# Miniprotein binders against o13629: the designs that were tried, part 40

Target 1, 363 residues: o13629
Amino acid sequence: MLEAVTNPKSSLATFSKQLNGLLQAKVVVCKSVNPYFNLALENYLYENSTAKHCLLLYTNSPSVIIGRNQNPWVEANVKLCRDNFVNIIRRKSGGGTVFHDFGNLNYSVLMNREEFSHTENASIMIQALRNLGVHARLNQRHDIVLAQSQRKISGSAYKISRNRCYHHGTMLLNSDLEGVREYLRSPSTGILSKGVSSTRSPVSNTKLLKAEFIKQVISCFLLHKSHSTTTKPLSKPRASSKRLYDIEPKSVITLEQNDLLGVPSILKAVNELQSWEWTFGQTPSFKQHLESTELSVSMDISVVHGRLEKVIFSTPNATLEHELSSIPWTGLCYESGFANTFLISGIHSKEAISILKWISDSI
Key: E = the ipSAE of ESMFold2; O = the ipSAE of OpenDDE; V2 = 0.75 times the mean of E and O plus 0.25 times the DockQ between their complexes.

## First folded at step 17 (miniprotein)

Design f02 (at its last look DockQ between E and O 0.28; V2 from the best seeds 0.00; counts 0 for: pae O 10.2 > 1.5)
Fold by OpenDDE base, look of step 17:
Structure f02 (fold): chain B 363 residues (1-363), chain A 119 residues (1-119)
Amino acid sequence: as target 1 above (363 residues)
Amino acid sequence: SYEETVRKLEEAIREAKESGDPEELARALLYLAFALQRMGDYDEAVRMLQDAIQTARDIGDKEMQAVALAALGLAYERLGDLQRAMDYLEQAIRVAEQTNDEQLIELIKYLLEWVKRYQ
């Protein structure tokens, strides 16, 4: 039986055609819940999409997404995230920290720089909500809020480069709002950070079905962007209910995670987003002061690139101070490096171990 | 500097080999591994820890063997091999349990639970 040697040229041509279709798509719906893949896809479309406007829609598994210049140890409970398999990811956009889960929909509108509008993209989302009976408005912070309660249902951030931009945001459908509160509450005290701090706001769910909301967002987006290409001021709002069926099928692409794993730039971006050096090593420099009255100890920490630069102990026990100061702290990772300190210099005194445990619990 | 510390530990390893002092050899290998880990050279740290574990085993120093196994587990955690990290920490616990050092056993158990939280 002649195994049909699938001509590698035909597979490459098919893949190239699919990739070109993706890069020309007006709407991309990603079904992957892998947050690293979804953020890598967003960056890939940002860099490579030839569409005038591209809407990306996706949902992430439970994840804390920090802004480009934020401190994860200030913005989140890093330990609680780990204990609950909640990803911590540093995005390439600015702005505040957000929580993603299966009850949240992410949207990203990618466009040319000249077409950037916070209000335009928010109006599409507000219209989609209205079509489903949810009354929302844009606030002064460019958050989408419920009209009655003023509770935040959508946070947003953006990235603007020379030629391209994106405006991305969350939409709370049926998210775990307690998880949002817990994972976004750092237990860490005494941190003096150069990082950008998040502004917290009361949040609510829209309680909409994800599939229905996606359909409305796609419809509103395609309708809105079809009208913006016509330079003539349309005098009367013709309520031409262009139905979803009047949209060219090639304008909307659905992706699975496996469809793009062969793209080297996506894999590179996934690996970057998963790396400790990107997530934690890109943390702006900070200092921390910790004190335990019970253990009669204080410490001052300087952290650069997520690593300890300097650690100073103060305790009335000179032998214990010498023991703690003899640990070569410099270059250890801020959180995970403390686990290694228990083994550094052999077995520590009971008092030193108690202090190391206290540090580990306080960081 | 770390480079100077590495050089001194490499010299101590050579002297320990020449004198036939396996206890000092195991200690110097362990400290070199810790210095290498701080420099981000986890692959070389793994080699030094493997040699330290073998040396500690050969002299019957269960305490040093348990510490070196735990350190090897943490080195693999840094390399992103969480399965090997857990396996070596579990092995370190089993060796530490033979020392009757409750403090060492508790410490390595804490490190294992800490690694498990990052899976």
Scores: ipSAE 0.006, ipTM 0.274, lowest interface PAE 10.2, mean pLDDT 83
Fold by ESMFold2, look of step 17:
Structure f02 (fold): chain B 363 residues (1-363), chain A 119 residues (1-119)
Amino acid sequence: as target 1 above (363 residues)
Amino acid sequence: SYEETVRKLEEAIREAKESGDPEELARALLYLAFALQRMGDYDEAVRMLQDAIQTARDIGDKEMQAVALAALGLAYERLGDLQRAMDYLEQAIRVAEQTNDEQLIELIKYLLEWVKRYQ
């Protein structure tokens, strides 16, 4: 069945039956590190899976993942990310900004809306950690923390709509916790945002091997779902945890991106997630106030759907104020360097040029 | 609006091609590319700028050639191709140095340093 999923050009009847097998799978392990594909796959399973419970596991290449209602220019250094090939992606669930890299494992549990529980899936993760010698617990915010240090090793978010929901989160195995800080440190000042702000906690890695953790999560998940929806941890495994892994072995599908190139709704979701309109254009409306005492100017910007709506300059020099206001700011994409093309188009006074440079240096 | 600007510039391009006016053609292509870039249509802006650069070169307008090269560099920066962005801005500086427009030279050098700020 994995063969058919890997070849979208197989006969239509064979591909359709194998896709139906995917939609009934209890566990999907995706080998792609493409965050756009992985989030699209999650949404596809959310919309189409017929399994009572489905666990999706994946890892993303370096990516800044912002929550549904966050402002990327508050949460990240957008130009630094672009210059270093770090993806910036808006996810469909709420919550704060996180960084994913190859040392992180993402889990997502798809379930019926009425079965949503803050604690049930966390208990499964905690049992998998315990089986590998890592002692962890839930805290008051429903983060998984190390019992000794209380440092966060897993955060999660939820999408609860229609008759289905998903609970997804991170598990820090060997992530670059120190090196990521610069990508999440916005250079912007003066932004008055209606977006959700991130809540940051001290973090730590579990230092577990990814393959071993995946194996334990799958075993704990399958055993838990076969017997009950209870949130209490599973029994301690016997001398060999390999026996737990054999439960329902054909319910686990390993998937690659090329397996699903022929699924139109996945392609549509990938295109949406990759679009500027989704990641940046869906930003809640915001305002920004910038001030230069050296240049005796202030600038007030209103941004709607990621585009400049209104720009107001305040300066004692009325001629300069008129010159700056004559620039067609409305409709411009809000991005680092949005003033740069004005520097080389048209004729501007020396004072206006200084202010345009100041804008480019400030955003 | 930028949408209205694009529509008018597309008409100006058609008119310049019909009249055989390469100066007007190069200018209209460049202004269209600016509008597209400001709207966030960077791939389309790149296509217009390539045509604008060639037309400016053919008529010997080094100032327009330098501006179009600089704009192309800025478009590639937004597309995430930092190496091409720097290469085109460096080309723009070399062409601008063949003009008497000292302010343009200074501005393109500023843009090159701005593009490199996290290098």
Scores: ipSAE 0.815, ipTM 0.944, lowest interface PAE 0.7, mean pLDDT 87
ESMFold2 (binder alone), look of step 17: mean pLDDT 89; pTM 0.898

Design f03 (at its last look DockQ between E and O 0.36; V2 from the best seeds 0.00; counts 0 for: pae O 4.5 > 1.5)
Fold by OpenDDE base, look of step 17:
Structure f03 (fold): chain B 363 residues (1-363), chain A 119 residues (1-119)
Amino acid sequence: as target 1 above (363 residues)
Amino acid sequence: SYEETVRKLEEAIREAKESGDPEELARALLYLAFALQRMGDWDEAVRMLQDAIQTARDIGDKEMQAVALAALGLAYERLGDLQRAMDYLEQAIRVAEQTNDEQLIELIKYLLEWVKRYR
């Protein structure tokens, strides 16, 4: 029985060669629909890619993606997202909240800071759309909109550091636009947030096939970036039909999630993105006022790092006010703290339980 | 401070072990678990709740056992183990049903539905 001692050096060398290929790739198509992996991959390529320009393409499972400085309880229906297994993820870039699903394509153009152009990258997407018969334009907010209806089909955000940047965005192909509205509509009332608020715009689908759109985006990107390296003023647009076939096959990489699960920095980034402390604990401080006329109670709360800092009750019943105020609210997580309070203080009065249920339903 | 509360509860646990008072031990373990949960030390809270459940079982305090099981369910929810969270809340309901405390039973049922909703 010749145990094939798989030489651990050969596996490491193969893995290193594959990783170097990824870091040099001009286009990366990720097939994983795991949003935590895809955002971790985007960050990994942002930090480690040696390509002058890298295009990342991916699709996420149903997910609400909030901006770095946003409040999830203001930007989304957190309860409805959980009920429907919709992920809530805080990205490392700024900007507004977006919904991702199987009908959306995400793109990320990673480049050196000096090469940053939101208009250039948008022009590539607009050209890809045009090649498929969809007439789009860039608006004043740098959103891609349908030329006729002015409806948003692509939202974008940016991250710019000293040496590197990325421009990432959505492309609505066949997304559930009703679900988008429901998941992005917070039921929470009385919140005064220091977070960045999203600007909502009317959206539409392009109704394009994902595979055909991906092919066009890759083609337009590679063609555009091949011309930007030639310092000669483009004389007349010779429609040089450089066929997709003249693209070095090594410049386009397709990834599965399993290909990179061994990369410690990707795993660390996945774990960070999945953590409560990143998603909810990084929420900017806010206050909330709640009132029930039926229960004759009002509540004022302050929330810092997604945890209760102060809770103040007001009710005509002094005994009930004392009971509710005796609960050690400080440090409890905003969403779950109210559920835990049912156990922390022993058996509550029926009135206190009714108020705690009301709070739990209202936040 | 929570740190001072933890220290006092750790002392109460030691004194209860030395005196052989299992009722005070179960109570002190449960309150320590609640303090640890508030501090976000979920793993240590799980350990204290497991000890509280065992102590409550040994003395036959079904009410304290049901509360500690429910708290353990909520601790596992925070740790992201929703299956254990539900399993312990369901156990808490079964133990609470033996107390005939309708309010406690209703409360733990509400917590189970809350965990089911917030998956």
Scores: ipSAE 0.022, ipTM 0.489, lowest interface PAE 4.5, mean pLDDT 84
Fold by ESMFold2, look of step 17:
Structure f03 (fold): chain B 363 residues (1-363), chain A 119 residues (1-119)
Amino acid sequence: as target 1 above (363 residues)
Amino acid sequence: SYEETVRKLEEAIREAKESGDPEELARALLYLAFALQRMGDWDEAVRMLQDAIQTARDIGDKEMQAVALAALGLAYERLGDLQRAMDYLEQAIRVAEQTNDEQLIELIKYLLEWVKRYR
């Protein structure tokens, strides 16, 4: 697919036909584990797909995915993620922070706005789970939970525009649940943020094989959507379902990142999602207050677009207060260890050094 | 602010190269790298620091060499290359131990421990 873009000797008509086939597909299974590509692909299908409903399925390499309006320094341990090659990426939909890894399957249903339903896609997922012997239900918060333990196995979020929307979520199959705890536990204190906070729930794995779950989800999705030909509710029981081989193969496309390498709008979206300015710079403005009784100091920080706007120190030692205020804080990227270069770039009193170390240990 | 600092340091680098002043060249490269790191231009900071380290080595300024190596370690930590970050901080300590600057030695050792804390 997309051979015309990667082979300049191929005709543009052939490439256009292959791309049009993608935009008409009812199901897209993406083999890439690149979270930047997968989110860019979701947005591309959201903007351009012509299918009545399109199901996108993908898995990401280890990643912390924050919602559109969240504060990553509240929701995650940013330094721990960086040190362990765990991506932090801001998605375009609202809602809370989630952890993705190779044991997780992501689903996204793209549709016209008038067809949006909070519960319809959850019902499809629950049926797929039931067909594989996993008994689950939708709870009051619209999470999918195991019926016996009530532990969460799927959360979801949505993005709605004037004409289009998607409803996307996670399904925990065999994820590293310890990673959810460590990477999502922020060491930060004293942050006053207008950002959206995550609702933390106990989670569990379904322990299903990914390939078998994908087959069931596709089957349930295609059969369910074929019954929904009007605005009326589905009235026929699901006990009489068609077998998978009765469904035309062209409605299901398996896609690799290389198939879309030359699509300019996807490349632009990948670059945006990878940028510091998107993930960290789009953070809603926030303030932070830190105190040290042992050092007799407090620090008030305001952060705008991920950069320090203003820093105020309060201490009974006026000489020390003046020394700390003379450091060029404004414009500095807010991040773990932002004070570290000041420790080695000048001459400071012993008291100022102690406070700079305290800042580095606190942020 | 930082943008004007970068502009002035780039001018100082050009002047130091033309006048053959390697001490000013090393200092300007190092301070440019600090400004770039603080602004979030870590890849560019790495490039400046490599030049600063070589210039400091050529003139025998062990304290500046140690500072530049430590700054390079911090830049690699931010870029997610923890192994290089540790390696450069360890090199910085070895060079700093060849100086009389006891505070610098202690600060670089602190930075090495800071880099290690979450791993």
Scores: ipSAE 0.762, ipTM 0.928, lowest interface PAE 0.8, mean pLDDT 86
ESMFold2 (binder alone), look of step 17: mean pLDDT 86; pTM 0.864

Design f04 (at its last look DockQ between E and O 0.18; V2 from the best seeds 0.00; counts 0 for: pae O 13.5 > 1.5)
Fold by OpenDDE base, look of step 17:
Formats: sequence, structure tokens, C-alpha cells
Structure f04 (fold): chain B 363 residues (1-363), chain A 119 residues (1-119)
Amino acid sequence: as target 1 above (363 residues)
Amino acid sequence: SYEETVRKLEEAIREAKESGDPEELARALLYLAFALQRMGDWDEAVRMLQDAIQTARDIGDKEMQAVALAALGLAYERLGDLQRAMDYLEQAIRVAEQTNDEQLIELIKYLLEWIKRYQ
């Protein structure tokens, strides 16, 4: 029995060659629907891609993606997301909250800082839409909207560093637009947040097939970026009939999640994105006032790093106020902290338990 | 201050050990664990909760044992050990079911469901 000594050097060389191929790719199509992996991959390509221009395309499972400086409890129904297995993820880019699902396509254009253009990248997407009979335009907010209805079909955000940037966005194909509204509607009241608030706009689906749209985006991207390297203003828009088959096969890579599980920086980024401290602990400080007329109680909360800093109760019953104030609020996580106080309920009055239930239902 | 509360509870633990009062010992350990959790000292809270669980078991106080097990589950959640968190909450439910305290059982079940959904 010849034990095939899998030469560890040959596996490393093959892996290195594949990784170098990825870092040089002009287009990366990720098949993974894991949102943590896809965002980690986007960050990895942002940091490591040697391509002048790289287009990343991916779809996420149902996920609320919040901006770097947003409050999840303001931007989303956190409880409803949890109850429906909808991920809440804090991205490293700024901007507003977006919902991703299987009916949405995400795009990310990675480039050098000097080549950053909101209009250029949007024009590629608009041309791809036009080739499929969808008439869209860029609005003043740099959103892609349907030309007739002015409804948003693509939201965008960007990150610019010293040397590199990316412009990423959504494309609504066949997304659940009702579910989007529910998951993005916070039930929380009385919050005074230092976080960036999202501007909501009416949305619509393009109703395009994902595979057809991906083909058009890849084609338009590769065609556009091939012409930008020629310094001469080509006078006539020759419809360069460069078909998809004229594209160098090595310029387009398809990835699955398993292909990159061995990359430590991707795993570290996945773990960071999954962490409570990144998702909720990075929440800007906020205050909340809650009041129940039925229970004759008010509560003032200060929250720092997603943890309770101060809780103040006011009630006509001094004994109950003292009881509620005796609870160890400080340092408890905002949402889970109230659930944890139910463990102390064996020692609490029925009135205090009713108030704790009310708090848990109100946040 | 929390430091003064900790000191008083440490003294109560010492007195309970000297007097041989395991009920007061279990209570003082549990309250010390809660004070330590407030201070963010989760590792020391885990130790106090383990001692509280053992003391509560030795005296047959199933209610205190269930509460301390559930608190230990939550301490492990804070430490990022979600598997131990769920395991201790499931143990807490099984002990609480022996008390016939429907409210305690419901609360610990709610905490377990909340952890399972959050992750």
C-alpha cells in the first residue's frame, strides 16, 4: 500500500497559486451565501488585491447590514431579526442600514483611491440594467433608481483609505420588500442616539434573473475597464462587440466558502464580524426614556458600548423604586441585561417582575 | 460602593463557614457572585456560583441550585462559552422542574430560548 505522501509543499504551492490568482482577478463571483464570509472576503480583497480593478459579486442569506457608526436598536427590529434567524452585521464601511436576502445581489468594486468614481461604477450597473431592458438612472444621493418611478433599486456605500477604496452596493432583483420593511423598523421608542441614522427611500425590485444580471455586470465591467486603459479619447462609441467569450478565463474567478477557510485573516475577520463586541459593543452611546402609565413607572437608561451604564427608575412606590434600583444594571448588555434580571425574580415582588417583563417587551 | 458590598459579603461567607450555616453560606455566595458580575469579574463570579451550586445541592435547596445554575449559564455566555451557557441553563431547567415553581421554570426556559435565538 503506497501511502501517497501528500507532499505538504505541493499543497502549499497549489494554494499559493490559487490565492495569487484570486488577488489578481478582475472579477470574483462568490457562491457562498454566508454574509460573514462574504464581508470578510470583501475586506480581504480590499486589503490584499493586486488588481487595478476588482469586481466582487455575492449574495447573502437574510441579513441586516448596519453601517460602522449605526445603532442596531434604532436601525432594525433586533428581536424580530433574531426570532427569524436574520443576521445583524456591522460592516466596516459607513452609510445607512440595508437588508440582504437571496433576491438581492451585492457588488463591490475595489480600486486604487485615484480611480474612485461614484458615477463610473454606477454607469456600469446602469448599462447592465439597460442591456436587460431596465431603465435606471443615478440620483443626487448616488442611489440607482428606476427612471420612471424613481424607486431605489440599488443603495451604495464606500470606503476610502490612503491607497485603496471600494464602492459597494445592493441590487434588488427579487427581494422580499415587505420583510425588508419589518426587519428595518425598530420597535424601540424614546432612544436618543449619537449614531448615524438611515435615510429611508421607496424601493423596488428590477425583477431580473440573477444569473443574467451577473453576466451583464461582468461583461459591462470588463468592457468598461478595458477602455479606460487607452489614453486616446475614442471619438465614436464603437459598440465594441466584445462578447463574453473574448474575456480571458483567468480574469474571472468563482469562489466557494471552502476555498478560503485556510486563510487566517479571513477567519479572523469572520470571527470579528460574528462577535457581540463588534456588532453591538461598537454601538455609539445612547440614552433611552421609557414610560408605562399602566404600571406607573418611568425608566431612564444610559448605554455605552452596548452595555448599561446607568438605569434610573421613577415610581410612586418608594419600596418598589428601591427594589428596582437595587438590581445590578451597570455593565449588563442592553438587550440581554433585562432578560438576565429575571434570574433574580425569585427574590423580587410581583410588581417588580411585571415591570421587568414590561422592560423586556419595550426594548 | 460595590467594593463595600463585596467586603460585607466576604465577611458573611466567613461567618457562615464558622457558624456552620450552609443556607446563609449559599445565599452569601450567590449574592457575591451577583456583585462580582456587576463589577465585570466574570471569572470570580463563576467560582462563587460553582460554590453556591454545591452548597445548595448539599442542603437540598433546589430553588437556589436552579438560580445559581442559570446564573452560571449566563456568566459563561458573557465569557463567550455558549455551549456551557446552554448546558447550565438546561441543567437549571431540570432542577427548577423539581421545585414546581412554574414562574422560575418559565423564566429559565425564556433565557435558554433567548440565548439560542441570539446566536
Scores: ipSAE 0.000, ipTM 0.197, lowest interface PAE 13.5, mean pLDDT 82
Fold by ESMFold2, look of step 17:
Structure f04 (fold): chain B 363 residues (1-363), chain A 119 residues (1-119)
Amino acid sequence: as target 1 above (363 residues)
Amino acid sequence: SYEETVRKLEEAIREAKESGDPEELARALLYLAFALQRMGDWDEAVRMLQDAIQTARDIGDKEMQAVALAALGLAYERLGDLQRAMDYLEQAIRVAEQTNDEQLIELIKYLLEWIKRYQ
């Protein structure tokens, strides 16, 4: 696949054959840390893979990943993320917000709808952990936890359609668990949202080396899926596990982002995932109520597709109420500091300026 | 409404260029940039503001220059370029201090502190 991009003498026939091999692969290890590319690749394999089961493994640079129906202004500190180059990305699956960094491994199992199992992939992960000396189990919420401490080391979510599904999750290896809390703590108040809210559990790292965990996950996955139609779980411990380098090359493919530059549907998906319209504009409609007793004002905001739909001020000062309502609020992107340009565009009332500053400090 | 505002301002820019009216050109570019920022077209707003700043500088309108520089800083903050945002707001303050508009100076200083709140 690298040959197709870096060797112009390679024919389109050889690139097409390599792409077809990708769509038949049982395991795909992606070396890119670009979260937009990695999620686009997951969706591409979800839609186009012909393998009965496909395991995708990847790592993302620091990112807040929100679920399909979540509100990013409830789940994260959006400005703090932007100021620290932490991505905020809406994924295609449901569930709650997670943080990815270089210290975790993401896994996704793509399969036909008929093959779906809530617990099968967790069993594969638990076996890989056990082979490396980490004792873990699945809890009542279907999280993988350390057996002794009960602290969460892996959470998962799924996407199901008529014909295909995927079950994906994170495995905490050596993540910055302390830093994640500040990005996931929203400064916003008064939001009434129909979106899904996260509930978070205490977490821990496994402290495993990523390369060794990848080898064990691949080995356990391939052995488990080869036995699924004819065998029960082994009654005796495995005498030895096959190593990654003992597996046929076409059953395991390693990719870089540059290997897929010629796939327009992946480029289109990356652009969609990067767009404001996807991450913020697909937020379920919500309302926000803000009050200042000091300024004797309240503000009610309705937000649709991430844009202000209606803003209502309540204050005993009717002249001030009219002044504030005359500002063209409708159509503004809901963002931290959305009132800031009004401060410098010629508003002269001292009282209105104080309220605009209060809005900027509150949102 | 914002769509109509953008169309009217684009027409005003074309007319100001044809008539050679740099004061109207700078004003129309600045207001177009405000509309674009409010609609979420921050990259396009940056392009309009660069032209507005140069035009305001050429005509010696320091108040408009300071406002355009501040708006440019706000656009870069939204785009995640905090260093450039701070630099442009600091420039805006220096230009505003050459005017008699004390309210403008105070507001631009507030905006600089606002964008730095997590630094």
Scores: ipSAE 0.794, ipTM 0.937, lowest interface PAE 0.7, mean pLDDT 86
ESMFold2 (binder alone), look of step 17: mean pLDDT 89; pTM 0.893

Design f05 (at its last look DockQ between E and O 0.29; V2 from the best seeds 0.00; counts 0 for: pae O 7.7 > 1.5)
Fold by ESMFold2, look of step 17:
Structure f05 (fold): chain B 363 residues (1-363), chain A 119 residues (1-119)
Amino acid sequence: as target 1 above (363 residues)
Amino acid sequence: SYEETVRKLEEAIREAKESGDPEELARALLYLAFALQRMGDWDEAVRMLQDAIQTARDIGDKEMQAVALAALGLAYERYGDLQRAMDYLEQAIRVAEQTNDEQLIELIKYLLEWVKRYQ
């Protein structure tokens, strides 16, 4: 490490060799729990891996992960997440919102587009589960469910381009299924969203140990991908004989975040995923209608790229309507409490103050 | 127009510093902070608010000081740092109570209760 600091050219050669190994790896197990890094790494492998098939495994610290085309204010309690240091991240794949924590394992299979199959990755996961005594099946929504209870233990999503794709999902091992409800329960009302809505299903944990499940997933993945070349079963075991993954140890890489600090495209992707403009600004346009009988007012909001585009008030009091419309709503970030600064900015009538408080209590 | 508003306020800050007009300096800093907050530039808004608070304190403008403290509390609420948010709102109330502006006092107390509601 000290040599790397005092001799940058030596560190560059080692770094290049590490990147080449990563891009050829069949399996990458990432030890980082940073969701921004892990999603950036997935995209990096998606764009740059030369392996025909690559399996990425990782776990995230507590995070709400929304799909590419979802509305976070419909899918989650954004303020509660922020106040409790729960990440909210928009992923690049479609589909619905999920919660990740330390009791969840994420898997991603990267492949060429022509090899994409809704069921292939699921069959690998189901075999790994069966080898550990968990009986599961794929349902018609492409979720993996426990065979007897039919409760969901794995959901998945995909991203497909012209040449490459990935199919990724969750596996619930020992997640806090009860404690996450409030983060995924939006307090918002009156939103008319063009975004994709989550399909909610009853969930369960498999209760498997993560290390044991990872080992089985890797074994099943490597055996599945070797099927066309070694379809004939071995008839006799040998004392030094080993399973397939023991034969190819160099194709399985364990990775830490510090190993990739110098990759500019990963740093750029991490910064993008962390930005407000990605998670909230990429939200499909939506409208919201709010009404108060007590205050004799309604409010219609249009939101584009996560910012207020237009705000229309309807009230019988024309002077009040004019006063409220004079507030500079356009361009304001849509978020809980967005009206709060107007309460201390300038002087407002008592009626306008009541309406500003109502907005703050409603959004 | 947002960029034009920020540019004009930054110019006003420079001119107020050169002319030694601390009352205009405090107002320009506060208005710039509100513009930054509105557009989501919370990091820069915090810096402007810290300067506005100090300038308002130096000239004895209790109303400006209370408003700037309350705005700083709202900025920390957006970061999810609720302890700092409540601390600055409580400071804002104490300063506002040294004024005769009863509406300002009531509004800052409302904001403190709003922040506490989501604990």
Scores: ipSAE 0.643, ipTM 0.875, lowest interface PAE 1.2, mean pLDDT 85
Fold by OpenDDE base, look of step 17:
Structure f05 (fold): chain B 363 residues (1-363), chain A 119 residues (1-119)
Amino acid sequence: as target 1 above (363 residues)
Amino acid sequence: SYEETVRKLEEAIREAKESGDPEELARALLYLAFALQRMGDWDEAVRMLQDAIQTARDIGDKEMQAVALAALGLAYERYGDLQRAMDYLEQAIRVAEQTNDEQLIELIKYLLEWVKRYQ
């Protein structure tokens, strides 16, 4: 039995050709629902794509995506997200917090900095919606809203570097809008954050089928970008019935979940996005005041890089105040550090345990 | 500083080994693990917790064994190995149940429920 030793050079050449095809693609449709992979892919295409314009389309599993300079404990119900297997991910772009689920489509338009336009990319999405009977418009905040109800159906953010940019956004098709509200509502009180706060807006679903909407977005994108290469002022929009069939099939790539796991830069980006230090450690410094009238205790916390810098207790019981203050809080992570505190000083008093439980429930 | 605390605990571990005091050794190992965790030296913290668990087992200190097992569970939670985290917390509960310390049992059960919420 001659085991065909698949020549490692032929596999590398095939992989290199596929990767070059990806980097030249005008449209990339990712079928992976892994949010870490999809965000890593977006960053990879941002850094490496040679296409003048690249449209990335993907859907994530249930995930809270926070902006680069946001506080997750202010922007989301972190506990509820964990309880429900909802990922919390810090993106590399600025802007507000968004929720992704299976009912949402994400789009990212990657281009040269010189071609950056908020309105152009939004117009492609608005045209795709119109072709499916959904009347939408761009608002003053550059959100796409339903024309009648003014409800937000697409949030957007952008990143502009020296040579490249991307404009990315959501499109609410059939998302859980109740879940969106719950996961994006922090229970945490008394937080004074230096982070950027999100502006909340009333949202709605378009109720479109994902596959139909994807087809329309691809069509509108390819048609729009084919016209921008012709320097001649287009006279009257002849409804040039250039059918979807004249699109070079090599310009649209579909990726499965496993296709790029062999790319070291993608793996590195996935690992970075999954890390506690990126997600929570990159949180801007904040202070929190907590008070329980029932337990007759107050607490002041300073948090730097998601770790406790200072904790101050105040209680009328001097012995209890000393017990709580004897716990070496400094350097503990804001959430998981409180769980570890139950063990650090041995067996605590019943009163101290009650306060530690209260803290754990209040953060 | 944490570095000074680590140094003092390393000295206490040496003295406990030289004196043949396994109770003080188990305690010093546990406290060193907690100091190392705070410094972000998780791998060394796990080693110290394993040594603390073994030392506590050898002397029959079920309380210290349960605490060290629970701490090891929480250390694996930090590594993202939630299955091992739960397994060690469940083992810590089983050991704590042999102490009849209701407060310790309740505490470790709370930590297990806390880890389960983060799965």
Scores: ipSAE 0.014, ipTM 0.388, lowest interface PAE 7.7, mean pLDDT 83
ESMFold2 (binder alone), look of step 17: mean pLDDT 86; pTM 0.850

